# VH-VL binders against Protein cereblon (ohgt), part 38

Target 1, 230 residues: Protein cereblon (ohgt), of Drosophila ananassae (Fruit fly) (b3m1f2r157to386)
Amino acid sequence: LSRVPGVDYLEHILFPGEVLPFMIDGSLFDDEMPGLDGLIFGVGFPLMQPPEDNPHKLYGVTCQVYEKGESGRQLVFYKSRALQRIVINCDDIQGPPQYIARNPTSKCFSKVKILPEYFLPEPLKCVDMGSMSRFRDIPSMRDKYRRYQLSSTPWPADACQEYAYEEIVERARKKLEIHKIDTMPRCPIQLSFWLVRNLHLTEKMMRLTFLTDSVNTRLQLIGSTLKEES
Below, E stands for the ipSAE of ESMFold2; O stands for the ipSAE of ESMFold2 at other seeds; V2 stands for 0.75 times the mean of E and O plus 0.25 times the DockQ between their complexes.

## First folded at step 18 (VH-VL; framework fv_roconkibart)

Design zs2 (from w5 with heavy chain R30S N31S Y54A W107S, light chain W61S; at its last look DockQ between E and O 0.33; V2 from the best seeds 0.00; counts 0 for: pae O 11.8 > 2)
Fold by ESMFold2 at other seeds, look of step 18:
Structure zs2 (fold): chain C 230 residues (1-230), chain A 121 residues (1-121), chain B 112 residues (1-112)
Amino acid sequence: as target 1 above (230 residues)
Amino acid sequence: QVQLVQSGAEVKKPGASVKVSCKASGYTFSSWGMNWMRQAPGQGLEWMGWINTATGEPTYADKFQGRVTFTLDTSISTAYMELSRLRSDDTAVYYCARGSSSGDSISFDKWGQGTLVTVSS
Amino acid sequence: DVVMTQSPLSLPVTLGQPASISCRSSQSLLHLTGNNYLHWYLQKPGQSPQLLIYLGSNLFSGVPDRFSGSGSGTDFTLKISRVEAEDVGVYYCMQALQTPYTFGQGTKLEIK
């Protein structure tokens, strides 16, 4: 479990890579704490409906402060960037979380769990059985070969197309302005978040793409949106 | 049974310090924040601040900033409040209360019995 | 700081009659989640405060159902449908939306 020294609410879903500006009361610092630069904190999404199995879970992201902006009066302005998806058990929250856009005036602390990002290569297209054919002609090995052959048949072209990473990228390129395409990352994890930032997804689809730990599934969800949008 | 038991009454002279203890029992100490309030004789309640019992991070009301210190001894489930440079208007009953984390209500559902601190010259 | 104003400050009530206490805040206590961060406490003579109502209208466990809370935003009301002798004491509202958490001045309820 990772501990984040602050947790605030955000009224919309924020994906890794997005910038979150905010203001806080400067009196929240003591004389031994020079500011928030480099600080990692959490923001939770209380309006995002959790999965059925986790009614007391608050999903969110870690953010890291990277810039102190212009300050007005007694408030200090900061810029942060979302880093990692997290989940918080609401029972671990101490203090009243405040919406970060409302210039929070109190501290709220919690333990957080960092959510994983799983990525697998493209789905198997076809397995060559040729090198295993020699076992076919050996009587004592025949049953083992037949069992392996049944489990290693090629996927139909239709199914492989739906899992194709390259096809999702090409569909996105057709929908996006050229100057945005120049910033498209090669890393599948970063690409999945970049696509959410640059496509207009429904609130339901943003929730589904946020909640999925499999990068492959996240890309498939995004791809299905591209296919079904007119 | 959830209990908060505070240390006994104190009599202090102006300029001294006082340290009030609050021993918790009957619940997981680190799951509930600890708040401190005071009540001058015949007057209302005043919040002094709170301490996160999981991290040890305090928050002080501005009025007490620089004079009050909240600390913990988690091995005995005890919170402490120390108020320095006492003056006669610090005469009050001091209360600890746990803050509810359930439903994020921040209600004080259990209070200590109170500790009378009298500051007189 | 959020200023909490109670009315009345003194409330003599005939036993068995209803009572009503008003609490106003200088700014809205309604959080975007839909909760009002206002709580009601009773301090009986010689005792520590005890929680009665949390988040504006929720009855705390073990509190008699003759107590009720209502209101939203800046105006809140505590009602007692039938005052009993055990209800004597000072009633406080408190906001817990932002620090410093602040209490009303108190309403002293007495049997007349």
Scores: ipSAE 0.005, ipTM 0.510, lowest interface PAE 11.8, mean pLDDT 77
Fold by ESMFold2, look of step 18:
Structure zs2 (fold): chain C 230 residues (1-230), chain A 121 residues (1-121), chain B 112 residues (1-112)
Amino acid sequence: as target 1 above (230 residues)
Amino acid sequence: QVQLVQSGAEVKKPGASVKVSCKASGYTFSSWGMNWMRQAPGQGLEWMGWINTATGEPTYADKFQGRVTFTLDTSISTAYMELSRLRSDDTAVYYCARGSSSGDSISFDKWGQGTLVTVSS
Amino acid sequence: DVVMTQSPLSLPVTLGQPASISCRSSQSLLHLTGNNYLHWYLQKPGQSPQLLIYLGSNLFSGVPDRFSGSGSGTDFTLKISRVEAEDVGVYYCMQALQTPYTFGQGTKLEIK
């Protein structure tokens, strides 16, 4: 189990790769407490129904701050990016509901479980996404991008089973605007998260796709919605 | 069986300190926050604060800030409340209660039996 | 601080008759999750308080179903459909949306 500082609550589901902007009151910082650059925190989805066999679980993602907006003692604008799906045992949350983004001095820590991503029978290579490569180009984030890249689970490129999901890709191309198609990842793991962000699935389908640990099953769920709409 | 057992009644003089213990059993101590309340004779309930049993971080109601201290001994699943510089109006029954984690409700689903602290000269 | 106001403060009731206790908060207790952070407790004579209703309307395990809670936002009600002798005591509402957690003044239910 991993421990992260604080857990924010979000009214909708956020998938890995999505951006989460937020603002905080800069007056909460003093000369001894700098901003939030590089902070990794948890985000929970309290309105997403948990699985029936896990009614005491709160599902969410980890997020990492990668950009600070205009500096000052007034409102401070930050951007973060969702990294990994997590689950939190609600029994590990003892205090009142709180948001780390609204109270950065909070010492609320939670134990989290990182949810697996698997693609059987052959694991896929972790491919650089366009949004993740921006960390490489931002000097303040280069060490964190390097650590992310080194900790990524690599898969051989020739082991990626393109044929297994090509039908889903073709159906998706028929539904998407041209400018979105140019950013479509080839890796099925990354593609599954990208598709849920760009196809505007129903709330039920977003829940089902988030809860699935199998990339192949997630893609098949997405594919079923494309059949019904074609 | 979930149980919170508090230390026995105390009689103290003004200006002294008192430390009330709350021994938990029948559940994972570090999974549930510990809250402290008091009830003066013939009066209602007053929340004094709570302590996160996983981190050890206390939160005190402003009224008691500076006089109350919450501590833990996790090896024996016990929480402590110490109130210093006692005054006669601190005479009350002091309760510990664990916070329910049912949907993060922060309800007090189990209470100790109470500890009467009497402050008199 | 959120002020919790109960009414009535004294409630004499005939055995077998219904009873109703109101609780009003100075601020909304409705959280963005859709839950109302309002709980009800009963303190029987000589005993510690016991939880009856949590989050406005949920019956705590082991509490008889003659107890019910309703309301949202700032106005909440505890009802007892048929008062029994064991229901005697002081009833408290409590908000748990934000610290300091605060209790109502109490409603003393008595059998007449």
Scores: ipSAE 0.043, ipTM 0.530, lowest interface PAE 5.6, mean pLDDT 75
ESMFold2 (binder alone), look of step 18: mean pLDDT 93; pTM 0.950

## First folded at step 19 (VH-VL; framework fv_roconkibart)

Design a1 (from y2 with light chain W61Y; at its last look DockQ between E and O 0.52; V2 from the best seeds 0.00; counts 0 for: pae O 5.0 > 2)
Fold by ESMFold2 at other seeds, look of step 19:
Structure a1 (fold): chain C 230 residues (1-230), chain A 121 residues (1-121), chain B 112 residues (1-112)
Amino acid sequence: as target 1 above (230 residues)
Amino acid sequence: QVQLVQSGAEVKKPGASVKVSCKASGYTFRNWGMNWMRQAPGQGLEWMGWINTYTGEPTYADKFQGRVTFTLDTSISTAYMELSRLRSDDTAVYYCARGSSSGDSIWFDKWGQGTLVTVSS
Amino acid sequence: DVVMTQSPLSLPVTLGQPASISCRSSQSLLSLSGNNYLHWYLQKPGQSPQLLIYLGSNLFYGVPDRFSGSGSGTDFTLKISRVEAEDVGVYYCMQALQTPYTFGQGTKLEIK
């Protein structure tokens, strides 16, 4: 697991690939952070998980600084990009975390666990129930988990088409501006995050989409919103 | 489950002090600041201040500065509010509420049950 | 100090009908980051307040989606699309842009 030198809170969910601009107190720079090219830090979403699931668990992303903007004497402006989904045990946080939008003034560190991204390219294969176990414990996803347990038998041809990766891509192309379509990634993992960035999902759907480790399930959730909006 | 359990109701005479406790459970205490509010009978809510549970640094609303003290006992995940030189208009229900993070106190997502403090001659 | 003014102060509503509560601040609550530091709470009879909406429009976890918040700067609105019996209580807006944090006077919602 990795230890990151910065852990800050964000009041909304951030997905891999999204840009996170921020300002930080310049007095926080020291020998450990002398230059920021490539600096990786963590951002947690304390409002994403329900209290009953695990109030000591904090979901978030790693971010990497790629650009320094114009700065005042005290506050320094940066641009970063989210890389990977993470989970943090709140007991591992050292220092007082602050919301990044409030211009953090103190250092905060933690060990983080990078969350996996599972993708099964064939639509009719049995889903790895180990990757789906978190759906059982998340109330909003529990019905979907039971549905997958019951549907382990071979699917009809119509269901296979709705699960198909290319069908989701086609629906997305119809909803997006032409210039955005040219930037659509071919990697299914990156595509799932790209779709979140370029579609307007509800807060509930963003939480569901973030919490799944299965790229196949994530794409199906996104695909369901495209069908509803058509 | 996140819980904030406050000490019981108190009756005090003018000029005395009161110390209300707020015991937290079900979360990492030092990662969420503690706020104090009060509500006089039949009236609205009034913010009294908050304490950073990691550093122990309090912030008091000016109205209460000099009369209120916020303290912590992190070993038992408990916050305390002490209000001195009580007067009859301090009669209210006092609430603790956890803030949005240890370094910020922007919104209050969990509240204690409240502690009635009655100040009478 | 930022003064928060709610209207109406009393709101009788027929069960199943929509309700709307207004909150106005004496200063803009919009931060440089683009967030409105305005929150809504419900205090049901005999209970502690509970958070409904944070940062102007975000629905707190577990709050029914018939609640919504809107507005920016100085004018904010809480809406209930279909009032249920469990929605009875006093609604408070609160600003948290600057200390001291201040609450509106409250809006008492009743079924009738």
Scores: ipSAE 0.245, ipTM 0.671, lowest interface PAE 5.0, mean pLDDT 79
Fold by ESMFold2, look of step 19:
Structure a1 (fold): chain C 230 residues (1-230), chain A 121 residues (1-121), chain B 112 residues (1-112)
Amino acid sequence: as target 1 above (230 residues)
Amino acid sequence: QVQLVQSGAEVKKPGASVKVSCKASGYTFRNWGMNWMRQAPGQGLEWMGWINTYTGEPTYADKFQGRVTFTLDTSISTAYMELSRLRSDDTAVYYCARGSSSGDSIWFDKWGQGTLVTVSS
Amino acid sequence: DVVMTQSPLSLPVTLGQPASISCRSSQSLLSLSGNNYLHWYLQKPGQSPQLLIYLGSNLFYGVPDRFSGSGSGTDFTLKISRVEAEDVGVYYCMQALQTPYTFGQGTKLEIK
């Protein structure tokens, strides 16, 4: 599933659900030309990862314009909302990308890959490993037991409590102002992105959470920061 | 592994020309503009201009207009800066630097090692 | 052309103490979109410049958080909360609102 949307650069990370405002010189439109309402375009984050780590990958989001305002004589104010995480092969970019904050709506396009969002409602539930658990206490077998445990079964019951989805939500509620709690999404996918925005995580954690396709893992990463402060 | 490797030091006589190369590796060359700066001995940095690596369109600082030419060889991911009618006050280290995008070039996140050009009789 | 003026031009600092460098622009660098087109670079002895701060206050990837940038419009400040030996070099501010892009004169930071 290949698409060729517009591509603009943004100097910071934007998570799904966030609003991206921008302005366009209104002289680019006349009475006969339609505006940008409903336009879906791509936004890349060239500074999210060092170029050396991902020299040919550009991570970003799709955005959709949902509101047009008026700011001045020649400038038109637009609001867009980030929808989906994407990755772009930089070799597929056609046209000169520009930074949206300076000169948005470049005439540039690319094929993009939409990154998935995986969620298992009870991701940390434990299962009885039966006879395999006896290898936990044998020193020469511990690496094999750990490898099997991590690859085939969820975390042990004694660890599940820290990574439970509801526990992470409860700990986040304790750290947030009451008015922000009213805006907390119920959807786990949306919640994981909302928490990143509202907990003011480190830049490293922001990058890790953006790159994670598993909502369960993303929530676990967020939860680790909540323990550090408690 | 983003790398910009410039050609070696040169010694030129007044009135000659010099052409400095800047070979890029580790990234998609045409998505990031190329800027040129220079630094005379003991002096600060001076921006000479940039070239849009996608379109090939150069922008020159007014001071150098008419003496400098920026070119590209995209097949080998290489940018070139040629400065003509050299004077002794053109003695400087010349840098290439990767810009922020091919469509605009507003900060420089990777620099070449520099090329010393000495102009003397 | 936009003139960039740095102060001080020479900054001796004792190891472990804070440092502050000022940069003033002859015209506002605040864009209509609300971004300040002002960047900070460090040139360590014998090396090429490296980007520290972009758009006034944003820390570039891999730069230690003891560096910070502040200011808006015409007045900008680079701060180092605790100077280390590896911070020695010449610091430049640069405006990129309009061509030609212009650098300040540089501030040489050295350990006393």
Scores: ipSAE 0.270, ipTM 0.664, lowest interface PAE 4.7, mean pLDDT 79
ESMFold2 (binder alone), look of step 19: mean pLDDT 94; pTM 0.961

Design a2 (from y2 with light chain N58S; at its last look DockQ between E and O 0.65; V2 from the best seeds 0.00; counts 0 for: pae E 4.0 > 2)
Fold by ESMFold2 at other seeds, look of step 20:
Structure a2 (fold): chain C 230 residues (1-230), chain A 121 residues (1-121), chain B 112 residues (1-112)
Amino acid sequence: as target 1 above (230 residues)
Amino acid sequence: QVQLVQSGAEVKKPGASVKVSCKASGYTFRNWGMNWMRQAPGQGLEWMGWINTYTGEPTYADKFQGRVTFTLDTSISTAYMELSRLRSDDTAVYYCARGSSSGDSIWFDKWGQGTLVTVSS
Amino acid sequence: DVVMTQSPLSLPVTLGQPASISCRSSQSLLSLSGNNYLHWYLQKPGQSPQLLIYLGSSLFWGVPDRFSGSGSGTDFTLKISRVEAEDVGVYYCMQALQTPYTFGQGTKLEIK
């Protein structure tokens, strides 16, 4: 588990890849601190879940400062980019948390757990396709039968990744303005977060996609919203 | 479950003091500030101030400065509001409410059930 | 102190019809960070207030999507697209840009 300096609250969800500009009290930084450029801090989303659902966990992201702007003598302007999803045990927070949009004046620290990004294959089964063959001949069931057959066949990792990526990319291209498509990342992890940023998902779907560690599941959730509109 | 439970109704004479408790449960108490509001019968809401539950530093609305005191007992996750030199126009329902953070309190997402304080001779 | 003025103070409405409540502040509630520090609460009969909308336009948890908030700076509006019986109560706007935090007078919504 990692400990990061500076943990603040954010009133909305921020996904990896998004930019977070902010101002903060300059007295919170020592001018002699190495690595002011590239400083990593955390932001938590206290409104990610209903207050009663998990009152002791705080989901968030790490952010890395990449630009220090011109600011007054008291407030310093920064730009940062969200990097990794994290979860914080609220009991680990040291200091009084503040919302970053309120220009924090106090230091606040916590231990964080960096959430993984991984590809989950569908459960692979050795299944006798003969028992499923009668569904192949029914037109309304044909797509479901193909899905069962493809899901039951072991896939190499690159084929599984390419299949899910390509389908969702094609659907997203139909909904997105052409200038946005030029910025679409190739990496499925980055793509999953880019799609959330560039599609207008419901708040519920944004939370579900954030909380999912499986890139395949996240992409499937995003893809399901595209199907609902067809 | 996040819950704020306040002490029961009180009847006081003018010139007395009242102390209302607000016990929090189901969350990390020191990470969320505590606000106090009141509502006179048939009237609107009035903010009295808040307390930083991490540092114990209170902020009082100017109207109540000098008469109100906010305190904490963090060992039992409880906030207190004491209003002194009571007047008849202090008759109201007093609410505690969890603030948006312990370092800054800008909206109130959970409220106690309210405590009626009646000041009468 | 920032004065918050609501209009109307009494709002009788027919079930299923839209409703609109105005809130004006004596000074801008828009911060340098771009947030409007204005919130809406509903106090149903016999209950504690509950948060409906924070930061001008964001719906809080459990609030039906027929509620919406809009506006910026000094003028804010709460809208209900189709009023239901459970919407009865007193609606308050509150500013939290600066202390002391202040509420509007309240708008009592009633079914005609």
Scores: ipSAE 0.641, ipTM 0.838, lowest interface PAE 1.6, mean pLDDT 81
Fold by ESMFold2, look of step 19:
Structure a2 (fold): chain C 230 residues (1-230), chain A 121 residues (1-121), chain B 112 residues (1-112)
Amino acid sequence: as target 1 above (230 residues)
Amino acid sequence: QVQLVQSGAEVKKPGASVKVSCKASGYTFRNWGMNWMRQAPGQGLEWMGWINTYTGEPTYADKFQGRVTFTLDTSISTAYMELSRLRSDDTAVYYCARGSSSGDSIWFDKWGQGTLVTVSS
Amino acid sequence: DVVMTQSPLSLPVTLGQPASISCRSSQSLLSLSGNNYLHWYLQKPGQSPQLLIYLGSSLFWGVPDRFSGSGSGTDFTLKISRVEAEDVGVYYCMQALQTPYTFGQGTKLEIK
């Protein structure tokens, strides 16, 4: 849907929240960075899937420039941060794509589709509604009580066995350095990407976690990696 | 799905020219550059150059400057390599290969089947 | 021009044993961005070359994990942890830091 002013290739996968430093010909970006607000551009990952699987689709992320470094001459140093997962129809690419590590010398544009992030609360098999009934008579809690009732709809035991949000978080905390744990986000969407960045997953697992639109499934994939190592 | 199909074997006389075609299918042709290599019988690989499939701008290895021409027909997703003033030591299998992007030729992830060009008196 | 030198040029190996191929560049292939612009290809008998390893150490799609690449700058190594019959062929390193791109002479791997 939206046209992104600048699309380049990246030889590895980049997850939302990661920093992407790069250098390019200043004429491509300099007159487009007049203030504190950074430009948004796209990077695609042509090696994320086998070439024969989706020859017309290119997965990637949007990135936003937040810093211009001290450089001279033709090449200017920038820092950017990945924001959202995208998919690009290769037929929409206008211009010759180049790898960002090769310091692109020409503009390349495309329309992109922003990929969704779905999250549902962890299902409970049974909630003791006796404990929740005390909130029913408190006006500010009635809305929360109704929502918890809906969330207590029983799921099959098989569907619930593979998903344990709190268990996944605790296993990750055991494997991480203390300074990284202090930066762990509470938002499940951001947490799922943070875990990929900090746990150093295999390339196969990074591809699977990137391609998943369900935050619940992404967390389960990460959790299965933690379980197999213990 | 992704495929590069080259034209058939050719026999030429010294001093003649040869034009080898490479038809691409299964991907967006203009987003991936086209490289040309050759391999003399019993010898190693030699890079001849590449063409930016979006702009049509060729890059030739210095050894072939003035003798080789790369062209495109984007309407049929086809690249061409023409080598002129043929000599006996131009006898080789010629390969096309898809580059890593149309703006860069960092690696070659799909190769054509090769075209034998024989130059003999 | 960048000269690429492979050793050995002929590599007889016992089935199931490891193999190692060296590639040396006449100048550094390490860019300021931290990438080594060196790639490895295998040409099996009667076939076109196929990409094995890109950027020094990254394994391409469909390549068995018994293959690995290492090295930086001017010295690079391709390793096969356990040679199988299907690994027979000629291995080429190629630099793509600057044009003209250049290949090593090739290393013919064969089973003893």
Scores: ipSAE 0.623, ipTM 0.831, lowest interface PAE 1.6, mean pLDDT 82
ESMFold2 (binder alone), look of step 19: mean pLDDT 94; pTM 0.959
ESMFold2 at other seeds, look of step 19: ipSAE 0.632; ipTM 0.835
ESMFold2, look of step 20: ipSAE 0.365; ipTM 0.704
ESMFold2 (binder alone), look of step 20: mean pLDDT 93; pTM 0.953

